# Designs tried in a protein design chat: VHH binders against Probable cyclic pyranopterin monophosphate synthase (moaC). Part 8

Target 1, 244 residues: Probable cyclic pyranopterin monophosphate synthase (moaC), of Pyrobaculum aerophilum (q8zyf8)
Amino acid sequence: MIVDISKKPDVFRYARASANADVKKCNTAVAAKAATVASRYLPFLHPLPLSATAWCKDGKFYVEGIAHWQTGVEMDVLFGVLVGLLGSGAVKIENLRVEIKQKQTTPPIIENVNTSEAPITREGDLVASAYGRMKVVNLDIVKNPVEKGHPIYAAQTAAALNAKRLCELLGGPCPSVQHFKIEIITSDSVEVRTFIKARDITPAPEALFSAGVALLTIWDMIKKYEKDENGQYPYTYISELHLD

## First folded at step 16 (VHH)

Design ag5 (from ac5 with S52N)
Fold by OpenDDE, last read:
Structure ag5 (fold): chain B 244 residues (1-244), chain A 117 residues (1-117)
Amino acid sequence: as target 1 above (244 residues)
Amino acid sequence: EVQLVESGGGLVQPGGSLTLSCAASGFTFSSYDLAWYRQAPGKKRELVAYINSGGNIVYMKSVKGRFTISRDNAKNSVYLQMNSLRAEDTAVYYCAAEYGEDFIDYWGQGTLVTVSS
């Protein structure tokens, strides 16, 4: 489940994640904040004290984080990018990936970036659907139980739980979810489809969020086997996440 | 000093079998996950098999059913039984040890496996 890191010494852990999205506003404050609490939303992620920052540049959304701790922070910053973009009103996210992951004994030099906060606007119907696709190196691993459990079942559970919790991160009212459905397919990639009905306000962001969380949950569960010899993820990424 | 020393590599014909061994020292072996990686000429290093400290195992698809990873904590050793070897299995095989899930902590120097008729 949650991997044992109890005997690892504290060292400085750094990671940067990014994604492409067409957004007019960049809600970087929400992204940074979300990254710091990612472990509350991703089932098997270790809680840790994260310092995070976010920025937009050249059509990309970035989140980077640093912690003096016993484990990596790449999933935390990925989560930050996801939530930040949702908070920015993104309806399509592309190439969500870890750009770099580092471990060192000395504090890394991180540039100070100012964060901005923008109001969240919800648009859409009371019914929403989303689609996500993730590229992985070892697709077969996703189809079977691993140390953390079965990735598909865990992702389904995580998605359902998180479909009701996005408002905790974005602020504002939570949609009264009346129906939630998720499908996960493993063919040439990991594909996720979510469907949500709400009583009162559009659940469009939740549809995207739950799909994203499902994929990130799977990623977290298989990351031990997906990382390369340098601990990086050059070929693992969420290629697309969008509303249908 | 931490050491991972692979052995058992060599030349084998297609369809043949080979057992790799990795002897570890210098760290608490039973607490670590163990893995075999391989790197073919001109290709990237890839995970072959993984066994965590609790004995849970993961294989890459191409070796599933042919390779078996096992560990002996009393001997501080990890093994890779390779059956039905193919030409595409030709590579340098590396033993690895990991505590946690962030980075591989220790690597062996590797042992060459050549599958050729």
Scores: ipSAE 0.918, ipTM 0.963, lowest interface PAE 0.5, mean pLDDT 95
Fold by OpenDDE, last read:
Structure ag5 (fold): chain B 244 residues (1-244), chain A 117 residues (1-117)
Amino acid sequence: as target 1 above (244 residues)
Amino acid sequence: EVQLVESGGGLVQPGGSLTLSCAASGFTFSSYDLAWYRQAPGKKRELVAYINSGGNIVYMKSVKGRFTISRDNAKNSVYLQMNSLRAEDTAVYYCAAEYGEDFIDYWGQGTLVTVSS
């Protein structure tokens, strides 16, 4: 389930993730914070002491993280990007990917970026739907149980759980979810569709979040098999995530 | 010193069979996941088969049903039985060992498999 890293030495782990989105203001503080607690939301992610930063540049949202620990931080920063963009009011996210993942014995040089917090505004219908697509190298692996379990079932569970937890990351009131549905299809890619009905406030962010979490959960579960010979993910990415 | 030494590569006709072996030393073999990768000429290195320390196995789709990965902890060895070989299976095959899920820890030097009539 949670992979054994108990015998690995602590080394400096670095990763940077990014995505494209049109946002007026970037909630980089929320992104950085979210990255540090990603393991609480992604089922099989190791908790670790992460130092994270985030910034926006040229229509891209970036999160990078460093830890002196026993495992990588790429999923953490991916999660940070997702949450940061949601906190920034993104309704469409494209090309969510790991830019680079590194391990080294010396501390990496990271530029200190000042983070800012943007207020979240919730407007819209009490019903929301989202769609997400993830490109993977080995789609067939997603269809069967792996070490961490069955990716589809785990993703469904993770999505449902997380649909109720976004407010913990973004602040503000949580929508009272009355209905949640998720569908995951493995065609030429991994496709996720979420549907949420809430009693009181729009669950649109939650629809996106749960879809994103589903995909990231799957990614985490298959990342051992998706990484290239250098430990990178050049061909694995969330191509699109948007509200319907 | 950590070593992964592949063997068993060679020339084989299409439809033929070949068994690759990888002998490991210098680390706690039973605790590691093992994998076979391959790199064809002009292509990227790709995962062929993966067997974790618990015996769970994954294959790339193109070799599923034809290739079988297995491990023998007593012999510190991992194997790749390749049946129904195709021209597209021609590649240098690498043995790999991984503890955790971040990076492959150890690589062999590779063994060449050529499938040609």
Scores: ipSAE 0.921, ipTM 0.964, lowest interface PAE 0.5, mean pLDDT 95
Fold by ESMFold2, fold request of step 19:
Structure ag5 (fold): chain B 244 residues (1-244), chain A 117 residues (1-117)
Amino acid sequence: as target 1 above (244 residues)
Amino acid sequence: EVQLVESGGGLVQPGGSLTLSCAASGFTFSSYDLAWYRQAPGKKRELVAYINSGGNIVYMKSVKGRFTISRDNAKNSVYLQMNSLRAEDTAVYYCAAEYGEDFIDYWGQGTLVTVSS
């Protein structure tokens, strides 16, 4: 289900997310755009009128977002970081996390940063796999249905659909997916592995994207139980996401 | 004004039982998710049990099978039945209420539970 927010007042909802990655050029335009449409890709997000900004500094990629609206925007900006890094050519992403989430009655002050677009390029084989790991506080909750449904089954479905949809966000030539599979394991963390075959064009970005979408879908489904008393996520984050 | 008032805390021996109550006022109780959190001295506040407005229930692993959360919308109250208490259950227990999923909206003042010989 999509949680009932019909009675929440409009206030300024702010979040900033980040990840570590070593990329040659940062595609901040793609990141900001992706954040504004995240609810079309992560199945349980509310549509909302997000304004988003992205930047790189000191080996980290950032997205922040603001909406004067009824719900938080942390999942939207996390999605923006994921897509922005894929659009920047990242093959290894670490510590994808929410740095801060806030609500306030006055507009937050946003840095004015220049945006950039990196060329969208694809390198790799026509068979790709990716691995991701997410740290969670409440691992047992992931294994069982919650109010939104079963986190693992929802993640498998969202990943398969999204494996075919990254080009909507990045543009350029798209792989024709010939095979996709995903395995999700709950060990001491949530681990995901994706595998894709495609024709003509490498699906390496899609392997990473679908793995990231699976983890973000799980996070979104359990976030009520993961956030601390101040609404923050000090112990919930995607620790690694990389091509095999 | 919104109020969440916990009661029922106290001193209890290991293996004993205790029932916590939280009386709510100032908001539409049936529309809110309710939860119990706890905070031991020197530790972070942690979720104990969560009951959604639609009745879905989640427990932390360490209390599953020993604690039971319930709500009575007619009395605007949420309860925590704690059985088979252990020393590590010693904490201040807080009632919490949340509408939506972004932030906990309201907190109670807390009630102390001490499990000691």
Scores: ipSAE 0.771, ipTM 0.912, lowest interface PAE 1.2, mean pLDDT 92
Fold by OpenDDE, look of step 18:
Structure ag5 (fold): chain B 244 residues (1-244), chain A 117 residues (1-117)
Amino acid sequence: as target 1 above (244 residues)
Amino acid sequence: EVQLVESGGGLVQPGGSLTLSCAASGFTFSSYDLAWYRQAPGKKRELVAYINSGGNIVYMKSVKGRFTISRDNAKNSVYLQMNSLRAEDTAVYYCAAEYGEDFIDYWGQGTLVTVSS
């Protein structure tokens, strides 16, 4: 379910997310845009008017967002980082996390950073696999249904759906997916493995994207229980996401 | 004025039982999720149990099977039945109310639970 926020007043909300990745040119425009439409791809996010910006600095990719709305924007900016890095040609993402989220009655100040677009090239095999790992505080919660549903099943469905939709965000042709497989394991962390076979173009970005979406879906579903006393996520993060 | 007032804390021996209560006022209780948090000395405040407005319950692994969270909307109260208490359960226990899933909206003052022989 999409959580009821109908009785909440509009307040100013801010969030910043980041990840480490080795990319030559950052597609920050794609990141910012993706953040604004995250609710179309993550099942249980509320659509909201979000202003987002993105930048790269010292090997980190950042997305921050602001909204005057009834709910937070941390998942939106996380999504922005994921898509931005994929749009930048990243094959490995590390430490994707929420740095800070805020709620306040005054407009937050965000940096006015000029965004740039990088050309997206797809080169590689018609078969791709990806691995993702997410650290959580309460792993047991992931294994059982919560208010939003069962995190594992929801993540599997979200991943499959999104494996076919990355091109909507990055532009260009979409791989004709012939086969999609996802495995989610809950050991000491949440682990996701995706496999995609395409007919025409490499689905490598889609493999990463679907794995990332699976993890973010789970994160969103359990975030109510993962946040600390200040509403932050100091111990919840995607530790790694990479092509196999 | 919004108020959350915890009660029921105290000293108990290991293996003992205790019931905490939290009485709420000043907001639409039935619309809020309710939770119990605890903070041990020198540690961060952590979630113990959560009960949504819809009745879904989540427990931290360490208390699952021993603690029971419940709510009474007619009395604007949330409870935490604690059984088989252990020394590591010693903490200040806080009642919390949340609408949505962004931030905890309201906190109680806390009640001390000490488990000691």
Scores: ipSAE 0.879, ipTM 0.941, lowest interface PAE 0.6, mean pLDDT 95
Fold by ESMFold2, look of step 18:
Structure ag5 (fold): chain B 244 residues (1-244), chain A 117 residues (1-117)
Amino acid sequence: as target 1 above (244 residues)
Amino acid sequence: EVQLVESGGGLVQPGGSLTLSCAASGFTFSSYDLAWYRQAPGKKRELVAYINSGGNIVYMKSVKGRFTISRDNAKNSVYLQMNSLRAEDTAVYYCAAEYGEDFIDYWGQGTLVTVSS
């Protein structure tokens, strides 16, 4: 289900997300573009008129977004960070989180940053596997249907669809996927493993992307129950996402 | 003017029961999700139970099986039946209402529950 927001007033919605990753150059253009189209990839997000900016600083990658709209933009900017890092060649991502989420009657002030584009490259084997871990407050909720559906089944479906769609965001040739497998385990956190075989071009970015999409889909489906009294997520984040 | 007014808090012995009530006014109650949060002394406010407008219910793990949330749209009220109370349930309990999924729209003033032998 896409939650009914039809009676919410428009206010300025702002969010900033970040993650740690060691990349030489940052593809901030890809990150900003990806944030604006996140609702086409994360199945329960509302479409909205997002403006987004991305930057890198001191081993961290940031995306911020603004919409004058009826709902928050935190999932959109998280998606932007994920795609931006993949477009920057990251193979290990840590602490993908919402730094802050706000609403206000006046436009937020956005720092003027230079945007950049790093070349998108693909190196690696034709078989790739990835692992991701997400910390949540209410782990039991992930195991059962919620208002939006069953989080695990939705994540598996979203991941499989998205495993074939990263090149829409990054450009360049797409791997010819021959096999995709995903496992989601709820231990003391939500853990995901993805496995992809491709015929021609390494699917390593797709292994990471599909794992990240699975976790973000779960997050989106449970976010009502994860946020604190101020709408923030101090205890919900993707702690690690990396190639095996 | 929107109001959420909690009642039913008090002192109770371990193993006892209380029912909290929250009476709402000033908005279309049946369209909103309702929730109970609690804040123990020196702790951050945390979700206890959530009931959406369509009746889907979520509980915090520590209260599942002991607490029951319910709503009565005819009376514009949401309830929390608390059974098998423990000392760690001592907190101020807050009623909350949300439309959509981004921020809690309305908070009550809170009602104190003290569980002490």
Scores: ipSAE 0.766, ipTM 0.906, lowest interface PAE 1.3, mean pLDDT 91

Design ag5 (from ac5 with S52N)
Fold by ESMFold2, last read:
Structure ag5 (fold): chain B 244 residues (1-244), chain A 117 residues (1-117)
Amino acid sequence: as target 1 above (244 residues)
Amino acid sequence: EVQLVESGGGLVQPGGSLTLSCAASGFTFSSYDLAWYRQAPGKKRELVAYINSGGNIVYMKSVKGRFTISRDNAKNSVYLQMNSLRAEDTAVYYCAAEYGEDFIDYWGQGTLVTVSS
């Protein structure tokens, strides 16, 4: 389900997300754009009028967002970081996390940064696989249905759909997907592995994207149970996401 | 004004039982999710059990099978039945209410549960 927010007041909702990745040139324009449309890709997010900015510094990529609206924006900015790093050519992403989430009655201060646009290039084989790991506080909850549905089954479905949709966000030709497989394992963390074959161009970005989408879908479905008393996620984050 | 008032805390021996209650006022109780959190000395506050307005229930692993959350919408109250108590369950227990999914909207003041011999 998409949670009922009809009685929540419109206040300024702010979040900032980040991840570590060593990229040569940051594609902050695609990150900011992706954050504004995240609800079209993560199935249980509410549509909302997000303003987003992105920047990178010293191996770390940031997206922040603000909406005067009825719900939080942390999943939207997390999605922006994921897509921005893929658009920047990242093959290894670490510590994708919410740095802060806030609500307030006055507009928050937003980083004033210029956008940049890197060429989006695809290098690699026509067969790709990716691995992702997410740390969660309440691992047992992931294994069972919650109010939004079964986190693992929803993540598998969202990943399969999204494996075909990254080019909507990055532009350029889409891989002609010939095969997609995903495995999700719960050990001391949530682990995902994706495998994809394409006919014409490397699906390596799609392998990473679908793995990231699976983990973000799970996170979104369990976030009521993961956040601390201040609404923050000090112990919930995607620790690694990389090509095999 | 909104109020969440916990009661039922106290001293109990290991293996014993205790029921916590939280009485709510000032909001449409049946529309809100309710939860119990706890905070032991020197530790972070953590979720214990969560019951949504539609009846879905979630427990942390360490209490599953020992604790039962329930709600009574006619009395605007949420309860935590704690059985087979252990020393590790010693904490201040907080009632919480949430509408939507972004932030806990209301917190109680807490009630202390001490499990010791």
Scores: ipSAE 0.755, ipTM 0.908, lowest interface PAE 1.3, mean pLDDT 92
Fold by OpenDDE, fold request of step 19:
Structure ag5 (fold): chain B 244 residues (1-244), chain A 117 residues (1-117)
Amino acid sequence: as target 1 above (244 residues)
Amino acid sequence: EVQLVESGGGLVQPGGSLTLSCAASGFTFSSYDLAWYRQAPGKKRELVAYINSGGNIVYMKSVKGRFTISRDNAKNSVYLQMNSLRAEDTAVYYCAAEYGEDFIDYWGQGTLVTVSS
């Protein structure tokens, strides 16, 4: 479940995540805000006081965060990137990864980047499907229960719950979901397929969001085993997330 | 002072067995997750086996069915029983301790395991 960190001292925790996407406008404000509340959407994350910032550069979307706390913030910033890109109207996300994760006793120097908010536009049909793929080092671990539970079942539950909650992050009306389906396959990677039917407005963002959340949930559940000797994730990343 | 001291490494023939031990001191052993990592020459350090404070275990795929990780909290020790050893198992094996899920907190100095005819 939620890992015990009660005896760890507070230290400055920093992380930066990024992804590639083709977006006309970057909704960096939504990204930063989403990162600060990631624990409400990813089931096994610790709530923490995160300061986050986001920016776009050369086709990449970045989110970085800092907290003086007992645990890392890499999943929080990953979540920020996902939501920020969705808020930016991305229909395809590539190479969503942790750039760097740090722990230190002195506060890192983080430059405040001006955040911008863009209006969210929804385009598409009342039916939407999405596909996501995540590369992992230990694929076999995903197939079996770990400390936090069974990654596949947890991801399915998290995805279903979050399919109804994206509007809380992006603003605007929530699609009235009539049908939700998710499939998770563990072949040479972790693959997720989502399907959503809504009554009133297009659930295309929700299809992407739920697929992304499923993958991030799995990532969070296996991150103990995926990190390298320096606590980094050089070989774990979401390679692609897109609408079908 | 925190210490993790590995022992039991050495030269073994393919198909042979070896048991690694790691003796820990200087921290509350029972509260920590324990793991074995290995690093072969020219390769990255990789997780071999992980046992959390509650006894939940994970293995890398290549060692499943051959290696067994266990812990003895009374002795502040973690073990790695290695059976059916292969040449590709040749590496320096490291004992590690972790509280939480952010970074490995403590590392041993490592013990060399060489599997060769």
Scores: ipSAE 0.920, ipTM 0.963, lowest interface PAE 0.5, mean pLDDT 95
Fold by ESMFold2, look of step 17:
Structure ag5 (fold): chain B 244 residues (1-244), chain A 117 residues (1-117)
Amino acid sequence: as target 1 above (244 residues)
Amino acid sequence: EVQLVESGGGLVQPGGSLTLSCAASGFTFSSYDLAWYRQAPGKKRELVAYINSGGNIVYMKSVKGRFTISRDNAKNSVYLQMNSLRAEDTAVYYCAAEYGEDFIDYWGQGTLVTVSS
């Protein structure tokens, strides 16, 4: 389900997300754009009028967002970071996390930074697999249905749909998917492995994207139970996401 | 004025049982998610159990099978039945209310549970 926020007042919602990655050029324009449309890709997000910016600094990629709206924007900016890094050519992403989320009655001060584009390149074979790992506080919750549905089944479905959709965000030719598999394991963390075969164009970015979408879908479905007393996520984050 | 008032805390021997209650006023109780959190001395406040407005329930692993959360919308109350209590359950227990999914909107003042001989 999409949680009922119909009686929530509009207040300013702010969040900033980040991740570590070694990329040559940062595609921050793609990241900011992706954040504004995240609800089209993560199935339980509320649509909202997000303003987003993105930047790189010292091996980290950041997205922040603001909406005057009824719900928070942390999942939207996390999605922006994921897509921005894939659009920047990242093949290994670490510590994708919410740095802070806030609500307030006055407009938050957003960092004034111009975004930039970078060329998108694809490197890899026509068969690709990716691995992702997410740390959670309440691992047992992932194994069972919650109010939004079953996190694992929802993540598998969201990943399969999204395996075909990254190029909508990045531009350029889309791989023609011929096979997709996903395995989600709950050990001491949530682990995902994706496998994808495509025709003519490497699906390596799509393997990473679908793994990331699976983890973000799970996060979104359990976030009520993950946040601390101040609404923050100090112990919930995607620790690694990389090609095999 | 919103109020969440916990009651039912006290001293209990290991293996014993205790029922916590939280009486709510000043908001539309049936629309809110309710939860119990606890905070042991020197520890972070942690979720114990969560019950959404539609009745879906989540427990932390350490209490699953021993604790039961329930709500009574007619009485504007949320309860925590605690069975098979252990020393590690000693904490101040807080009830909490949340509308939507972003932040806890209201906290109670807390009730102390002490599990010792």
Scores: ipSAE 0.735, ipTM 0.898, lowest interface PAE 1.5, mean pLDDT 92
Fold by OpenDDE, last read:
Structure ag5 (fold): chain B 244 residues (1-244), chain A 117 residues (1-117)
Amino acid sequence: as target 1 above (244 residues)
Amino acid sequence: EVQLVESGGGLVQPGGSLTLSCAASGFTFSSYDLAWYRQAPGKKRELVAYINSGGNIVYMKSVKGRFTISRDNAKNSVYLQMNSLRAEDTAVYYCAAEYGEDFIDYWGQGTLVTVSS
């Protein structure tokens, strides 16, 4: 379920997320836009009026966001990084994490970076597979129902739904998905494998996206228990996300 | 004024039991999630047990089966029953309250639990 925040006062909330990827051009506009609509894709996020900015620097992709609202925005910016990198043509993403999460009574100063748009080139086979790994502090919590439900089942559902919706964020045609499979394993980390077969165009971005969404869904569902005493996530991150 | 006051800490032998209590005041207790954290010397503060406003509970793996978190809304209190205590359970235990899913809103002062022979 979506956690009750109805009695929480509006406060300025800020977060920055980042990941490492090798991309030629950064689709920062897509990243920023995606962050603002993350709640439509991650099942248990609250919709909120997010102002987001994205930039690339030294092989790292950043998204930061601010909202004067009742809940944090760290998942939103994480989502922005994921989508931005996919929109940038990334086939491998590393160390997707929350850099900082803050709340304050005064508006924070955020980077004023010009965003750029780059059209996505969709080339490849009609079948695609992706792998993702997420490091967590409390792995056993992922294996059992929590307040928001069972993380694994929710992630599976979210992934399947999102495999069909990436085109809404990146633009262009959506692949006609003929088959979608997801496997989630909880060993030393949370591991996700996705497989997609499409009729008409390569679903490679969707394979990565759905795997990423699965992991972010799990992260969102356990974030209450993963955050440290300062509300940060120093030990929770998506270590790798890549096409097979 | 918001207050969380822990009690029940002390010295106990390995294998022993201890019950921690946290008495809250100054906020709508029933609407808040409650948690116990602990911090051992030289280590980071870590979540021990969490109980949301609806009664959903999670434990860290190392205490599962030994510790029990519970709440009494009528008494504005949260408890941590600790059984089969181990040396590694030695820490300052903190009561925490959270509304929503953002930051911990309120912390207690902590109570020391020492498990030693």
Scores: ipSAE 0.913, ipTM 0.960, lowest interface PAE 0.5, mean pLDDT 95
Fold by OpenDDE, look of step 17:
Structure ag5 (fold): chain B 244 residues (1-244), chain A 117 residues (1-117)
Amino acid sequence: as target 1 above (244 residues)
Amino acid sequence: EVQLVESGGGLVQPGGSLTLSCAASGFTFSSYDLAWYRQAPGKKRELVAYINSGGNIVYMKSVKGRFTISRDNAKNSVYLQMNSLRAEDTAVYYCAAEYGEDFIDYWGQGTLVTVSS
């Protein structure tokens, strides 16, 4: 379910997320845009009027967002980082995390960063596989139903749905997916493996995207219990996301 | 004025039991999620147990099977039954209230639980 926030007052919400990736050109425009529509892709996010910006610095990709609303924007900016890096041609993403989450009554000062677009190049086989790993504090919570539902089943469904939707964010043609498979393992971390076969164009980005979405879906579902006493996520992060 | 007042803490021997209570006032109790946190000396405050407004419960792994969180909306109270207490359970225990899933809205002052022989 989408959590009831109807009785919460509007306050300024800020969050910044980041990840490490080796990309030649950063598609920051796609990242910022993706953050603003994250609720359309992650099943339990609230739609909200979000302003987002993105930048690359020293091999790190950043997305920050602000909203005057009833709920946080950390998942939105995480999603922005994921999509931005995919749009930048990343084949490996590391340490995708929330840097900071804030709630305040006054508007935060966000620096205006010029966004740039990068062309998306799709190269590869018609078959693709991806692997993702997420570190969590309470792994046992992932194995059982929570308020939003069962994290594993929700993640599987979200991943399958989103495997067909990345092109809506990146532009260009959508792969005609012929087969999609996802496996989620909960051992010492949350591990996701995706497999996609497409008819016409490489689904490599979709394999990464769907794996990322699965992990972010799980994160969103357990974030209430993962946050620390200050509402932050110092120990929750996607450690690795890459093509096999 | 919002208040969360913990009680029931004290000294207990290993293997013993304690029941913590938290009495709340000043807000719509039934609409809030409730949680118990604890902070051991020199450590960060950590979640122990959580009960949503809808009655969904989660436990930290270290206390699962030993601790039980419950709430009584009629009494505006949340409880933590602690059984089979261990030395590592020694901490200040805090009652917390949250509406939504962003930040904890309200904290109690805490009650000390000491497990020692």
Scores: ipSAE 0.872, ipTM 0.937, lowest interface PAE 0.6, mean pLDDT 95

